VH-VL binders against Large ribosomal subunit protein uL3c (RPL3). Designs and how they scored, part 20

Target 1, 266 residues: Large ribosomal subunit protein uL3c (RPL3), of Bigelowiella natans (Pedinomonas minutissima) (Chlorarachnion sp. (q7xyp4)
Amino acid sequence: AAAARASSSALVALPGGRMIEVPHMTKDYRDVKVCSRQRKWEIREHMRDPIKMGLMGTKAGMTTYYDDEGIAHPVTVIALEAGNVVTQVKTKETDGYDAVQLAYKETRDRTIPWPERQHLRKHGNVKAMKHLKEFKIADVSEFTPGQQLKAEELFEVGDLVDVSGTSSGKGFQGSIRRWGMKRGPMSHGSKSHRQHGSIGCSATPSRVYKGLKMAGRMGNERKTVKKLPVMMVNDEEKYIVVRGSVPGKKGTIVELRPTKIVGKHC
Key: E = the ipSAE of ESMFold2; O = the ipSAE of OpenDDE; V2 = 0.75 times the mean of E and O plus 0.25 times the DockQ between their complexes.

## First folded at step 10 (VH-VL; framework fv_zigakibart)

Design m3 (from k05 with heavy chain G99S D100E L101V E103D S104Y; at its last look DockQ between E and O 0.10; V2 from the best seeds 0.00; counts 0 for: pae O 12.0 > 2, placed apart)
Fold by OpenDDE, look of step 10:
Structure m3 (fold): chain C 266 residues (1-266), chain A 120 residues (1-120), chain B 107 residues (1-107)
Amino acid sequence: as target 1 above (266 residues)
Amino acid sequence: QVQLVQSGAEVKKPGASVKVSCKASGYTFTDYYMHWVRQAPGQGLEWMGYINPSGGYTKYNEKFKGKATMTSDTSASTAYMELSSLRSDDTAVYYCARSEVYDYSGFDYWGQGTTVTVSS
Amino acid sequence: DIVMTQSPSTLSASVGDRVTITCKASQSIDSYVAWYQQKPGKAPKLLISDASSLQSGVPSRFSGSGSGTEFTLTISSLQPDDFATYFCQQYDESPYTFGQGTKLEIK
């Protein structure tokens, strides 16, 4: 029986004497119990302090959340797998910018390059993680290498988050699907139902302008869905629920970042 | 072989502080957490907290926040625990114990213990 | 905090006896339980981890079982060297907590 890794909590001292307890989560997205604990969803106006830090997660899938009024909300469950450990804190003094690097998704040591492995060992004695991402934040002083971040401490119901990820690949697509171009007539002898049409003029400019929307590969790009409300946060069951869809297929890695709101995060 | 060797017994007055050391050998010091566990006379075991020698990250039992301060010296492969504002009820044997970082499987190696006696 | 309630507090047994010590957790902790043996004046010794994983060098007469909230340590045939105090521990959630201990003494 694969020795189940114990969930551990970590207490981190923040500036000002505030202690934050962060559990270590070991479950993957397949083990997320989405319906086990319902947290009442209330859209709160951003009356609280801005979210200070983001997290990485795994898109577990979409489902429907019914609120107390019986309204159905399409939601995405984001699993918090093992990780979200601070590996490195970058400062203006050392690196020229302020950022916190997180490691996410535990993996075998042999699956990551030696330099990365050493980096993780050096910075916080973090186990082999598959993903490293930096989060640019205004104040990095509250974070230390080796610190496990907790979702419930970072996010509250009603918070707005930007969720970034790699969108689903759709292959080579026509202009209609890719760019929402209109099709030609379907009747009256038309043979140009889904053709692109003209791509430029002959004399001037006598070229196709760079950036002209044409058929091509669609998807598999970094996309960000902005201002998604957090509907549930559960560190015990290791998931975050956001309203709406997020980029990517099930199992893809996503980044939850504080929504950039003028006057709050800038 | 893995060994954890702690400093000798301490006798202190109330209000004083004491620093206990735990020297590790036989393994890579930075690869494991170092925990501290207290045992009062005739009592059970009480987990105080741990330190990650790599980076110095600490986790404390809330009960011992402000009482215990854990530090480490990687160059010396030694963990330290300082107890401040000692009281009579701080009289106990203090153990250092090793554990895995992310795959906790109990405390596999222990120091021999350090007796701290607080008496007026 | 997770409370580990260990029973009995004291157990008298004879050499050759089958002995069972129980530890009950205040909440479900899966299998994240360790068992320790402590002799007077000595540090605890890890016997079992993950509720049932016998440590290297520990006699096979020791076994652990349980999941969720109830855990047991069993000594199939008590030996003279087994008279000691035993502790359970959870490491599912911080703070890590121990049972109050079971003193196993000679009958």
Scores: ipSAE 0.000, ipTM 0.497, lowest interface PAE 12.0, mean pLDDT 84
Fold by ESMFold2, look of step 10:
Formats: structure tokens, sequence, C-alpha cells
Structure m3 (fold): chain C 266 residues (1-266), chain A 120 residues (1-120), chain B 107 residues (1-107)
């Protein structure tokens, strides 16, 4: 029965239709532990660490990791599509701050405006790519325009990363589901509800009522999910696996950055 | 005048490796991508991958993952392709060819080809 | 992988003939198509890029057309030097695949 855990796998489709099998992952990661004296010291030292480089990826899907105790853990597979090429390198001397611009996901030349194509030519003769993103880091001296970044050189299993991306867009219908406004209350008698006052007057305190949100802000915004453990890194098969969920649906472009905030107050 | 000159023909046994060179002249080596294309005897053309000499960015046809390794030496204006763990079905003519990065106009200049023969 | 299918595989023609070779892509590739000529024992030579743009130094009797999934190479008046094998290539997305080739022979 216990051996069946090792034979389980999940197929996850990468963009472009390529399928990968994510095998049973060993429990090699370390997550936040109980707050010990050693852990508190490690957190304080980590706060002084220089900011390190990240990379970009594409959400491919989720699967399940079963640990040695048989507990299921959700994991997200992030595909590494063509790209992660350094373009502009900014220094304090040239730009007043240190940063590396990264290009991700090759695209047709004509989808990129001529000025942007000339920018890419100037900074490493890089092919047209859908996404350019700046990473502010402490030390840019090891990065050159045109250089391809490798995930196995940037991340190890057990590292904590922050994953940023756009949340899924739910449109106007999200207002009804999120706050129960318009259709839900209207089906039970919107007129009757107004006869008994308003939702804000009867159901919630005035301060909490002020915090309610309108339709059109459900999703479709930049979001960062912090402190996700890296479970696997594979440059040969072009993916990274993190524990937990990441913003967006399958196909969403995400940014992986080393965690900036580590274990504050434990 | 643009010219790509490749290394000479190679005869290898199965399991060996070979490194083919492509010396560029007549243009700025780092302004163009270098592609590798193979043609098995009596067969069509097959794209293997490319390298950007500016910074060393590479992209491989999945079929040749682990088989081919592409590198370049900008000081020598030379691109290299190494084939490892050779088998008899790796017998082919191997071409280098350059392309522009934008407003892609195909492979406008090709090397003369390097014949690699793998036999027991 | 995008499959490029050429037709015909072999074409017999006489000097002076008008010749048309077609290439069909397995998905829409806009105009990201190149055409090459290859003579025995030699490297391919680029004729046409961007479906219809004639490469410098290529005779004007060569022309290309098409977009999306269907592309043609036309030789308006065949010359003795034009008997060779012709390949189309897509470069919309990697791997940049070639057609199987069309051998143009003397009738």
Amino acid sequence: as target 1 above (266 residues)
Amino acid sequence: QVQLVQSGAEVKKPGASVKVSCKASGYTFTDYYMHWVRQAPGQGLEWMGYINPSGGYTKYNEKFKGKATMTSDTSASTAYMELSSLRSDDTAVYYCARSEVYDYSGFDYWGQGTTVTVSS
Amino acid sequence: DIVMTQSPSTLSASVGDRVTITCKASQSIDSYVAWYQQKPGKAPKLLISDASSLQSGVPSRFSGSGSGTEFTLTISSLQPDDFATYFCQQYDESPYTFGQGTKLEIK
C-alpha cells in the first residue's frame, strides 16, 4: 500500500501542448518551523542578505505531492518557456540604481513595436519577447546583456520564493458572487430588503460597511503570493514546482523572486 | 563579403563525440544568430537549434536535447556544435547558417557543410 | 511542431515553362515562410523570405505569395540553372521546420 505512493504521478500540460509527468516528490523541503532561538537568529541574518536575482515562468497547472506521512500537499508547476534572457543591465553609475531587465517568452517580431525591438537589439541582440520585467537586485556585475538565466543556478529545493502574477479576471459577474449584491438579494426580494432598510444598515457595522468593494475589482490585478517553498527545479525539462497556489489560471505569466520578507516575529 | 567556413569531414565510431566549427567573416559576428541544420543522406533539412553569440543564449530542437551542444567564441568569430554519444543515424551533413534577429529574412548565408560519418 | 507539406514531391518541366510549387502549413503562420534552392552537394540558397520578399541577387523570375496556411513559389520562365530541389521553411515558432522538398527535373 505504501509503495503505491512512489508509482503515482500526474500529467501536467505545458503551453504548446507538451505534457510532463510530475513524479512523487520526496520530502526534501524545509518550511517555517516552530520559532526557536536558532530560527530567530537565522531570520535576523537573512534580513541582511543582498537581494538576489529571480526569473519568469508560465503557470502550467497544479498537482498533488504526498509526503512520507501520506499527507497531500498541493503544488504548482511553473513552466520555463523560451526566454529568461538578460537585456538591459542598470547600474548606479548609469541609472542611479542596480537592476536587471529580463525578457521572457519568444513571440513574432511584428507584435513588438519598432522602438521596443531597437531596445532589444541595443541590449544583447535579443529576440522579440512578449514580456520585459525589471528585477532590482543588489549586485548586477555577473549579468550581461543577452545572457540566458538558468533556474538551477538561481534556486535550490527548499528556497522560499515570492510569486507574482495577475489574478484571473471575473468581469462584472464577480460582484454578484463576491458580495451577494443584485441577483442574490434580488431573487429573495430586493424590494423587500429595501423595506427592511439596507444591507449596510442592518447587517454590518458602519465601519465594516465602508470596506465593501464594488463589482469590477474581483481579480485581474497584480498579486504576490509570498514564501512558497521550491519543491523541484529542472532546467532540462523546463519547469519549477512550488508548494501552494500561484496567481492566475493556466498560462498566466508569473515572476519568481527570492522571498524579501522572511519569518518576521517567528 | 559574408562567408561561413566549416571544419572538415569527420569519420567517427559509435559512442564518440565530434565538434564542428563554423568560422564567420565579413560581418559583425555578434549581430546575427547562428543556426545549425542537418541533412541525412538522401533526406531533407532539419533544424537543430541556434545560438545568439551576444551573451550565449541558445535554443535547441527538442529532438536534439542532450545530443547537441552549441557554443561560440566571439573573439574568434566562430560557432561550435558538439555532438555526443554518436550513433550511425547521426551520419549526415551539418550546416551552419546565419539569420537576422528582427524582420527575419531566412538563413541568408550558409556554411559549405561538414560531413559526419558514424560507422562501426 | 508545425508540419510543412510541399506538393508536388517531384516536378518535371522544360526550359521556359511556368512552374508553381506549393507549401501548406499545419497551422496559421502568417507570412513567416522562406524558400530555399539546393543543388546536389551544395548548401541551400535563400530565395524568398516573409512569403514574398525576394532575396538580393535572386533573379526576378522567382516570386512567392500566400499567407496563413498556403504558400506558393513561382518560377515564371524556367532556366537551365533552376533545376534543383526546393524547400519551404516556417519560422513562426521553433522548431523551424522545413518542407520535405520538391525536386524540379528536366523533362
Scores: ipSAE 0.509, ipTM 0.765, lowest interface PAE 2.4, mean pLDDT 80
ESMFold2 (binder alone), look of step 10: mean pLDDT 93; pTM 0.957

Design m4 (from k05 with heavy chain L101F G106A; at its last look DockQ between E and O 0.04; V2 from the best seeds 0.00; counts 0 for: pae O 8.7 > 2, placed apart)
Fold by ESMFold2, look of step 10:
Structure m4 (fold): chain C 266 residues (1-266), chain A 120 residues (1-120), chain B 107 residues (1-107)
Amino acid sequence: as target 1 above (266 residues)
Amino acid sequence: QVQLVQSGAEVKKPGASVKVSCKASGYTFTDYYMHWVRQAPGQGLEWMGYINPSGGYTKYNEKFKGKATMTSDTSASTAYMELSSLRSDDTAVYYCARGDFYESSAFDYWGQGTTVTVSS
Amino acid sequence: DIVMTQSPSTLSASVGDRVTITCKASQSIDSYVAWYQQKPGKAPKLLISDASSLQSGVPSRFSGSGSGTEFTLTISSLQPDDFATYFCQQYDESPYTFGQGTKLEIK
């Protein structure tokens, strides 16, 4: 769990109201040196590797994190809600490039449009999810449809990540709320119009509208904050801690991607 | 026009295996979940699990994990359920039942049932 | 596992009677309930889905109601063809469990 020997810890609320304790010191640190000589060496080694897989998360809040040396860092806690399940694996043979699509944040089957449900059903029998996002990576051979990804298997302390999010909170979830409410009830087992089921039965799989690139984006300005060090990864308590700020307000869906190596090392 | 036709009755010895088939017609086989339901003599109905024919994905009732194996052949529009290591308490009528486009649904069409009898 | 408890287990009635079969869930399942009719030697037949939605081809004398934990199937005017065993089923959470059945017999 926490590695620091802090005298006290701040509580951060995760989605659903669960509280977690992130260790911190009582001192007020404003200027935190993250790229120590040892950490620069560690990051440099990993950043020479091929592009690696990332994850999605939800901004939970900011606090102070204490590293193994007891140094305080201003950090953002990113919650890992239910999801991060592989749906579609793209290869040069199938799509002309290598990528893995992830589904994030579980919802009921009948709350998502038929084309998106068809896509999830055909690619891994994945539960209905609110967000889909594609991650272009160097090697897709280790990923299969339906696979659950774990943050501790993908990231370690000291890794540099680029964190992307949608400004003003308008993501795919916002679009479903606007469109889903007009087309029918969002609840499972709803008394939806019979034609919706019949339409689904008659549609061909190749007619899936925007299925490959529909998730995670809906007419909003996307911001990326680059080169944020990972300060802590905890799959048991379902969070990742990065140094600094990430896009959006508390509750914003974010995408964590490994930083590409460009120019001088950190 | 939707029709589910199951294979005929089977009599097996304890320890043997049986494979029940369920041939679907009148709809697009890969667009619907196929469920399997058991009914022991004089008893009620038990949900055993499902298969999604689109990719062969399955979900089992924990009671039947290791006992039942569900597969499908999309070219033949046929679902299969294999029961292994048969015991006398596996004697029952086994039904295939069509679900919905969604994983959780009522079952609108049923096969005629396949009686599996396990005895010496 | 969600337990579905039907009552009564056996019901004797005459043609023309109004009968009611109840099904209680061990936890709230919203309206995710189906009702089936099964005659001897035959597969179950779907009557009602979503607690109250009548399946096409099912006579209008059948109706369903309820939400949460308590659900009912009602036959308004019993016909000779209606003497069978009736099952409720929840499909909110796997395993999708059935009630133990209600046998509807002629007096």
Scores: ipSAE 0.046, ipTM 0.553, lowest interface PAE 6.5, mean pLDDT 78
Fold by OpenDDE, look of step 10:
Structure m4 (fold): chain C 266 residues (1-266), chain A 120 residues (1-120), chain B 107 residues (1-107)
Amino acid sequence: as target 1 above (266 residues)
Amino acid sequence: QVQLVQSGAEVKKPGASVKVSCKASGYTFTDYYMHWVRQAPGQGLEWMGYINPSGGYTKYNEKFKGKATMTSDTSASTAYMELSSLRSDDTAVYYCARGDFYESSAFDYWGQGTTVTVSS
Amino acid sequence: DIVMTQSPSTLSASVGDRVTITCKASQSIDSYVAWYQQKPGKAPKLLISDASSLQSGVPSRFSGSGSGTEFTLTISSLQPDDFATYFCQQYDESPYTFGQGTKLEIK
């Protein structure tokens, strides 16, 4: 059974309609270092230098990745579309902080404002891109405007990344779904199955406290999933595979950032 | 019209260095990458690297790392390539060529070429 | 590095002939292929970009086709001015590489 699964591949559609085959992992995972706090993996020491720089990508979708032991892993394929070009390098001397600005997802010149277009041209001779994001990093000296970043140069299998994006919008939701509140009894004459219940006291404070969890809009907010292990990097096919789910729907832009590791293991 | 005009032929001894210039005209110099390609006598074309005049970013063919140094002067609309530690096998015609962007860098305009001869 | 294998190395043809030059890439490079014409003592001239996009000023008798790993340059009716050396190039991945060239000679 394990051998049969090990030979299995998964098909994933990338932006633009191109299909890719995600093969099973044939490499030994002994060098994969993850924090078990979130991913239930074995805690191991970090064996390489931290990732120096992040990338932007497009969520292509989720699939199942089988390792050499036949274990199934839920993974997200992140497409690397045209972009990830350095547009500007900010330093403490010039801007008060160190960061590298990347441009991502090629677009037509007419679709971006003229000042932005000129910014891209002036600082890195970069084509019109839809997205600009800054990555704060410790050492910016290795980056120059106009530089095309490659995933294989930045990421290796086993690296941990924080993936940020805009979560899926779910509209106006009740307190049960939004906040995980418990429902009332379903029997014994109960008429308060999914009602919020009390929202405060009458005399003191005679108001609803600010921040009280209630029904409202859910999703469509910036979220970060932390410490996701990189499962595969492929610059030829222009994708990166991370274990687990990332914020957003298929086609949304995500940011892969170096994981902030506190301590040796997590 | 777009023109790339290179410096004249050079004759150098082994161990010397040479700096070839490529002056661009007829377009905005900073809007295009400048590539360098060499061609040994009777041989094919070999890509050496490129420079982005806007910002000065360079990418070299690994084969020419340490051999070639690419620079640009935006005020003069001129790209430069310096070859160091010249050897006999560095004898070739060197071309500058205009390219658009990294992912779509066909070379639409070429300099006339600069012959570099290395002889003892 | 991506290797571009060009064939044939030499081709003899007559005026009016249909000529085809092939370039094979060592890996898939989509359509990031250019074709150049070079005459003796002159710089290469871009004929085709993106595998099939004819450049401005290039005669319509020139055409390019192909995707993935196999690419072709076709001259529908050879003219006297077409006798030269032709090169394919990939620009999908650095380092950019050229084919070894095809010398087109008069038969």
Scores: ipSAE 0.011, ipTM 0.516, lowest interface PAE 8.7, mean pLDDT 84
ESMFold2 (binder alone), look of step 10: mean pLDDT 95; pTM 0.964

Design m5 (from k05 with light chain E93Y; at its last look DockQ between E and O 0.01; V2 from the best seeds 0.00; counts 0 for: pae E 19.2 > 2, placed apart)
Fold by ESMFold2, look of step 10:
Structure m5 (fold): chain C 266 residues (1-266), chain A 120 residues (1-120), chain B 107 residues (1-107)
Amino acid sequence: as target 1 above (266 residues)
Amino acid sequence: QVQLVQSGAEVKKPGASVKVSCKASGYTFTDYYMHWVRQAPGQGLEWMGYINPSGGYTKYNEKFKGKATMTSDTSASTAYMELSSLRSDDTAVYYCARGDLYESSGFDYWGQGTTVTVSS
Amino acid sequence: DIVMTQSPSTLSASVGDRVTITCKASQSIDSYVAWYQQKPGKAPKLLISDASSLQSGVPSRFSGSGSGTEFTLTISSLQPDDFATYFCQQYDYSPYTFGQGTKLEIK
């Protein structure tokens, strides 16, 4: 009786076209309650100031959850594509602060710049990934370069998460150190610089702001939806389901972090 | 693309009631709270409450319980706020504003405001 | 009720100046603070959420900081379009409350 399911369900397509079935939860579903007194007291107080590691994922789509009162609530399926591999582990002793860098969404070596490829080789010999993201956390001792992170080890059903992403068509600010790796010269392969009126620094990207060294742009095109309950975590089928909407359209890369803000919402 | 269009200005006598509408477009109406905020002439902003259009759950600022009634019509993507037993100190501009269901941000879209004037 | 106290209530400044507006909460509200800009006869416009997260379409000269009980909105180089009234708002505990406003005027 442990695996009872609703009489109707919704199919959601993951990246790559595989379909998963997410049940339309009935009011008798007991694993997670939304906006209830029992749900609030079950949240541990230390989650109010989360110090735990997060993950990256890809928005796959939305479906419907029905709560105990019969009210329909949207849920978002977040796919876990290949990645979430630890690359660099930073400490105050080595880098001046405690952080873990993740690589996400495996790709071919040729699709990423040489400096980034060398970075991945130096830090855990990680396969080429499209996105690098740094997570500042309290305890980095559990993480080693090359380690594969599992969502079921980091999140439980009922946990509150903050989901960050950028608006559709504008791009996500992944790979925090992408600009900090000092990209190669604008004129790749140039043997000399012979431009009239040229100044040696004219090849510097004109739109690179010094603030980008400070972990991306403040507020620009980035949105965070906070306090989303985790409804389902499945590492075998590579998805997480959260209650509510997340930023962006299908295919948007998102960051899932244990919620930092905890407050009243019901 | 997101728009909140409110009903027009109203002049009422003390003791009457008024119902202000807020028609939403450009997003899924039931995915966001609809908040109501008032601003008396020359004064600051005062939060009145919200409605969750999915199911009609409401939360009121205690100051406005019994004065304001918030409802919605999901089929018309429209939120309503009714003020009863109007007094001259209810003269204000009333705004609807969209809020995140999880309150992870401030109110990102506002209606143009509806001026309600209560005078003898 | 959580009281949000803004200072100053009126601020005179010139185009190009750096301006700072402070908002203090009567109790800790972590980072659940928004900042709004309102021009006469217009609805408020959201500038910043979560104390420091800039809303899409808002110029980068606006920034926010703070946590707990003290919060700051900074405009790094005033433009003519920035002369308006600014409000902070807490959204941690109901009733959600606004500061009394800061009117930014041309000096």
Scores: ipSAE 0.000, ipTM 0.382, lowest interface PAE 19.2, mean pLDDT 74
Fold by OpenDDE, look of step 10:
Structure m5 (fold): chain C 266 residues (1-266), chain A 120 residues (1-120), chain B 107 residues (1-107)
Amino acid sequence: as target 1 above (266 residues)
Amino acid sequence: QVQLVQSGAEVKKPGASVKVSCKASGYTFTDYYMHWVRQAPGQGLEWMGYINPSGGYTKYNEKFKGKATMTSDTSASTAYMELSSLRSDDTAVYYCARGDLYESSGFDYWGQGTTVTVSS
Amino acid sequence: DIVMTQSPSTLSASVGDRVTITCKASQSIDSYVAWYQQKPGKAPKLLISDASSLQSGVPSRFSGSGSGTEFTLTISSLQPDDFATYFCQQYDYSPYTFGQGTKLEIK
């Protein structure tokens, strides 16, 4: 009898200042097990139907979530602010591809450009939203402009999602931190401890190749973490919990998309 | 002419639920938001939330989350607000009011109000 | 939440008087302010929108002004039909909030 460690409820701040208590997981979560390392997971066979549609959310923060087996899971809480309303449905016939456009994060009308306001008015008769994103899906027939999407209808515990967002900006970084390059000698009179080293040859090509890994800005790029399991969905409190880390700092917008499962999960 | 006609007065016991209706006429129901406003006896006006009848998008005042549920029936041009777990302090007149989507011009048309009385 | 502080709470005036009601917002809300008139047992009636836009059918004696945090409703010459409770509202930020009301009574 694995002693159900009294999972200390974790408090997480949602956008707008509301605090939520993330409860202990009471459902058997058998789909994800630890592979070889503490934070390396093997995803078992997904037994559910594929997710049909994605959502936008706001990264609220990370916490530890304990399952019924007493296993600690690093999780990210994603707040679902006002939005996730269908604005436009694109089809192969009209636009050349199938997609559903969602509007997310309600804002004041005057804060968005006039063309965008008109777009929202024309497509779905939706109030001003700050973010618009398209989700490419296989079947768009179930979606209509103006439709409010609900997380509990789209996601279930154990579902796999790809979470996309803008990664945290780290500023200008050296080649060691940015690209994982090795250090030079620390002793023997070396003055090149963290220097980049050679950047090319003199005669041929007598230039630095484009794309050479060097010091520069790190982060603030679109990144996707794939195959994250959904740990909890709560439409009442307006959040989703996914295992693992997602791109960005607290408060950044993220996109939850259906995972493209090709081959093995692990 | 634009008209909003609400359902009749309700008397409920604590813990019960009540569903108030607001039937719209004289305009395209889906072109405007439907807001709900509460007024306790002798008190001011309190905004509860709104629904977009086109698609069913809702926004609630945080104070009324879990208390009020707004729905609409486009075919009937009717908006509904359900209040759950009624308490004595839920005693009030509840109004539906039409609001513009983009040209926020206030609430230009109001229902006549529905009195909900919660008494033991 | 934006707090709308309305003043005065009660105002006694006579027919023909110039009456001014003020609403102060806890933060800047531009011109997204409405004024309502409510008579006993009746629903509120929209008088002014966008701080200064007079609604159709509302007498010209009603006017609204203001910007930022301070807004005013003015009745240039009070008529017997104007004795009622008046409310200001902001609709710039959610949740939309009302002032506490001003009861205009006959002196």
Scores: ipSAE 0.069, ipTM 0.665, lowest interface PAE 3.8, mean pLDDT 85
ESMFold2 (binder alone), look of step 10: mean pLDDT 94; pTM 0.961

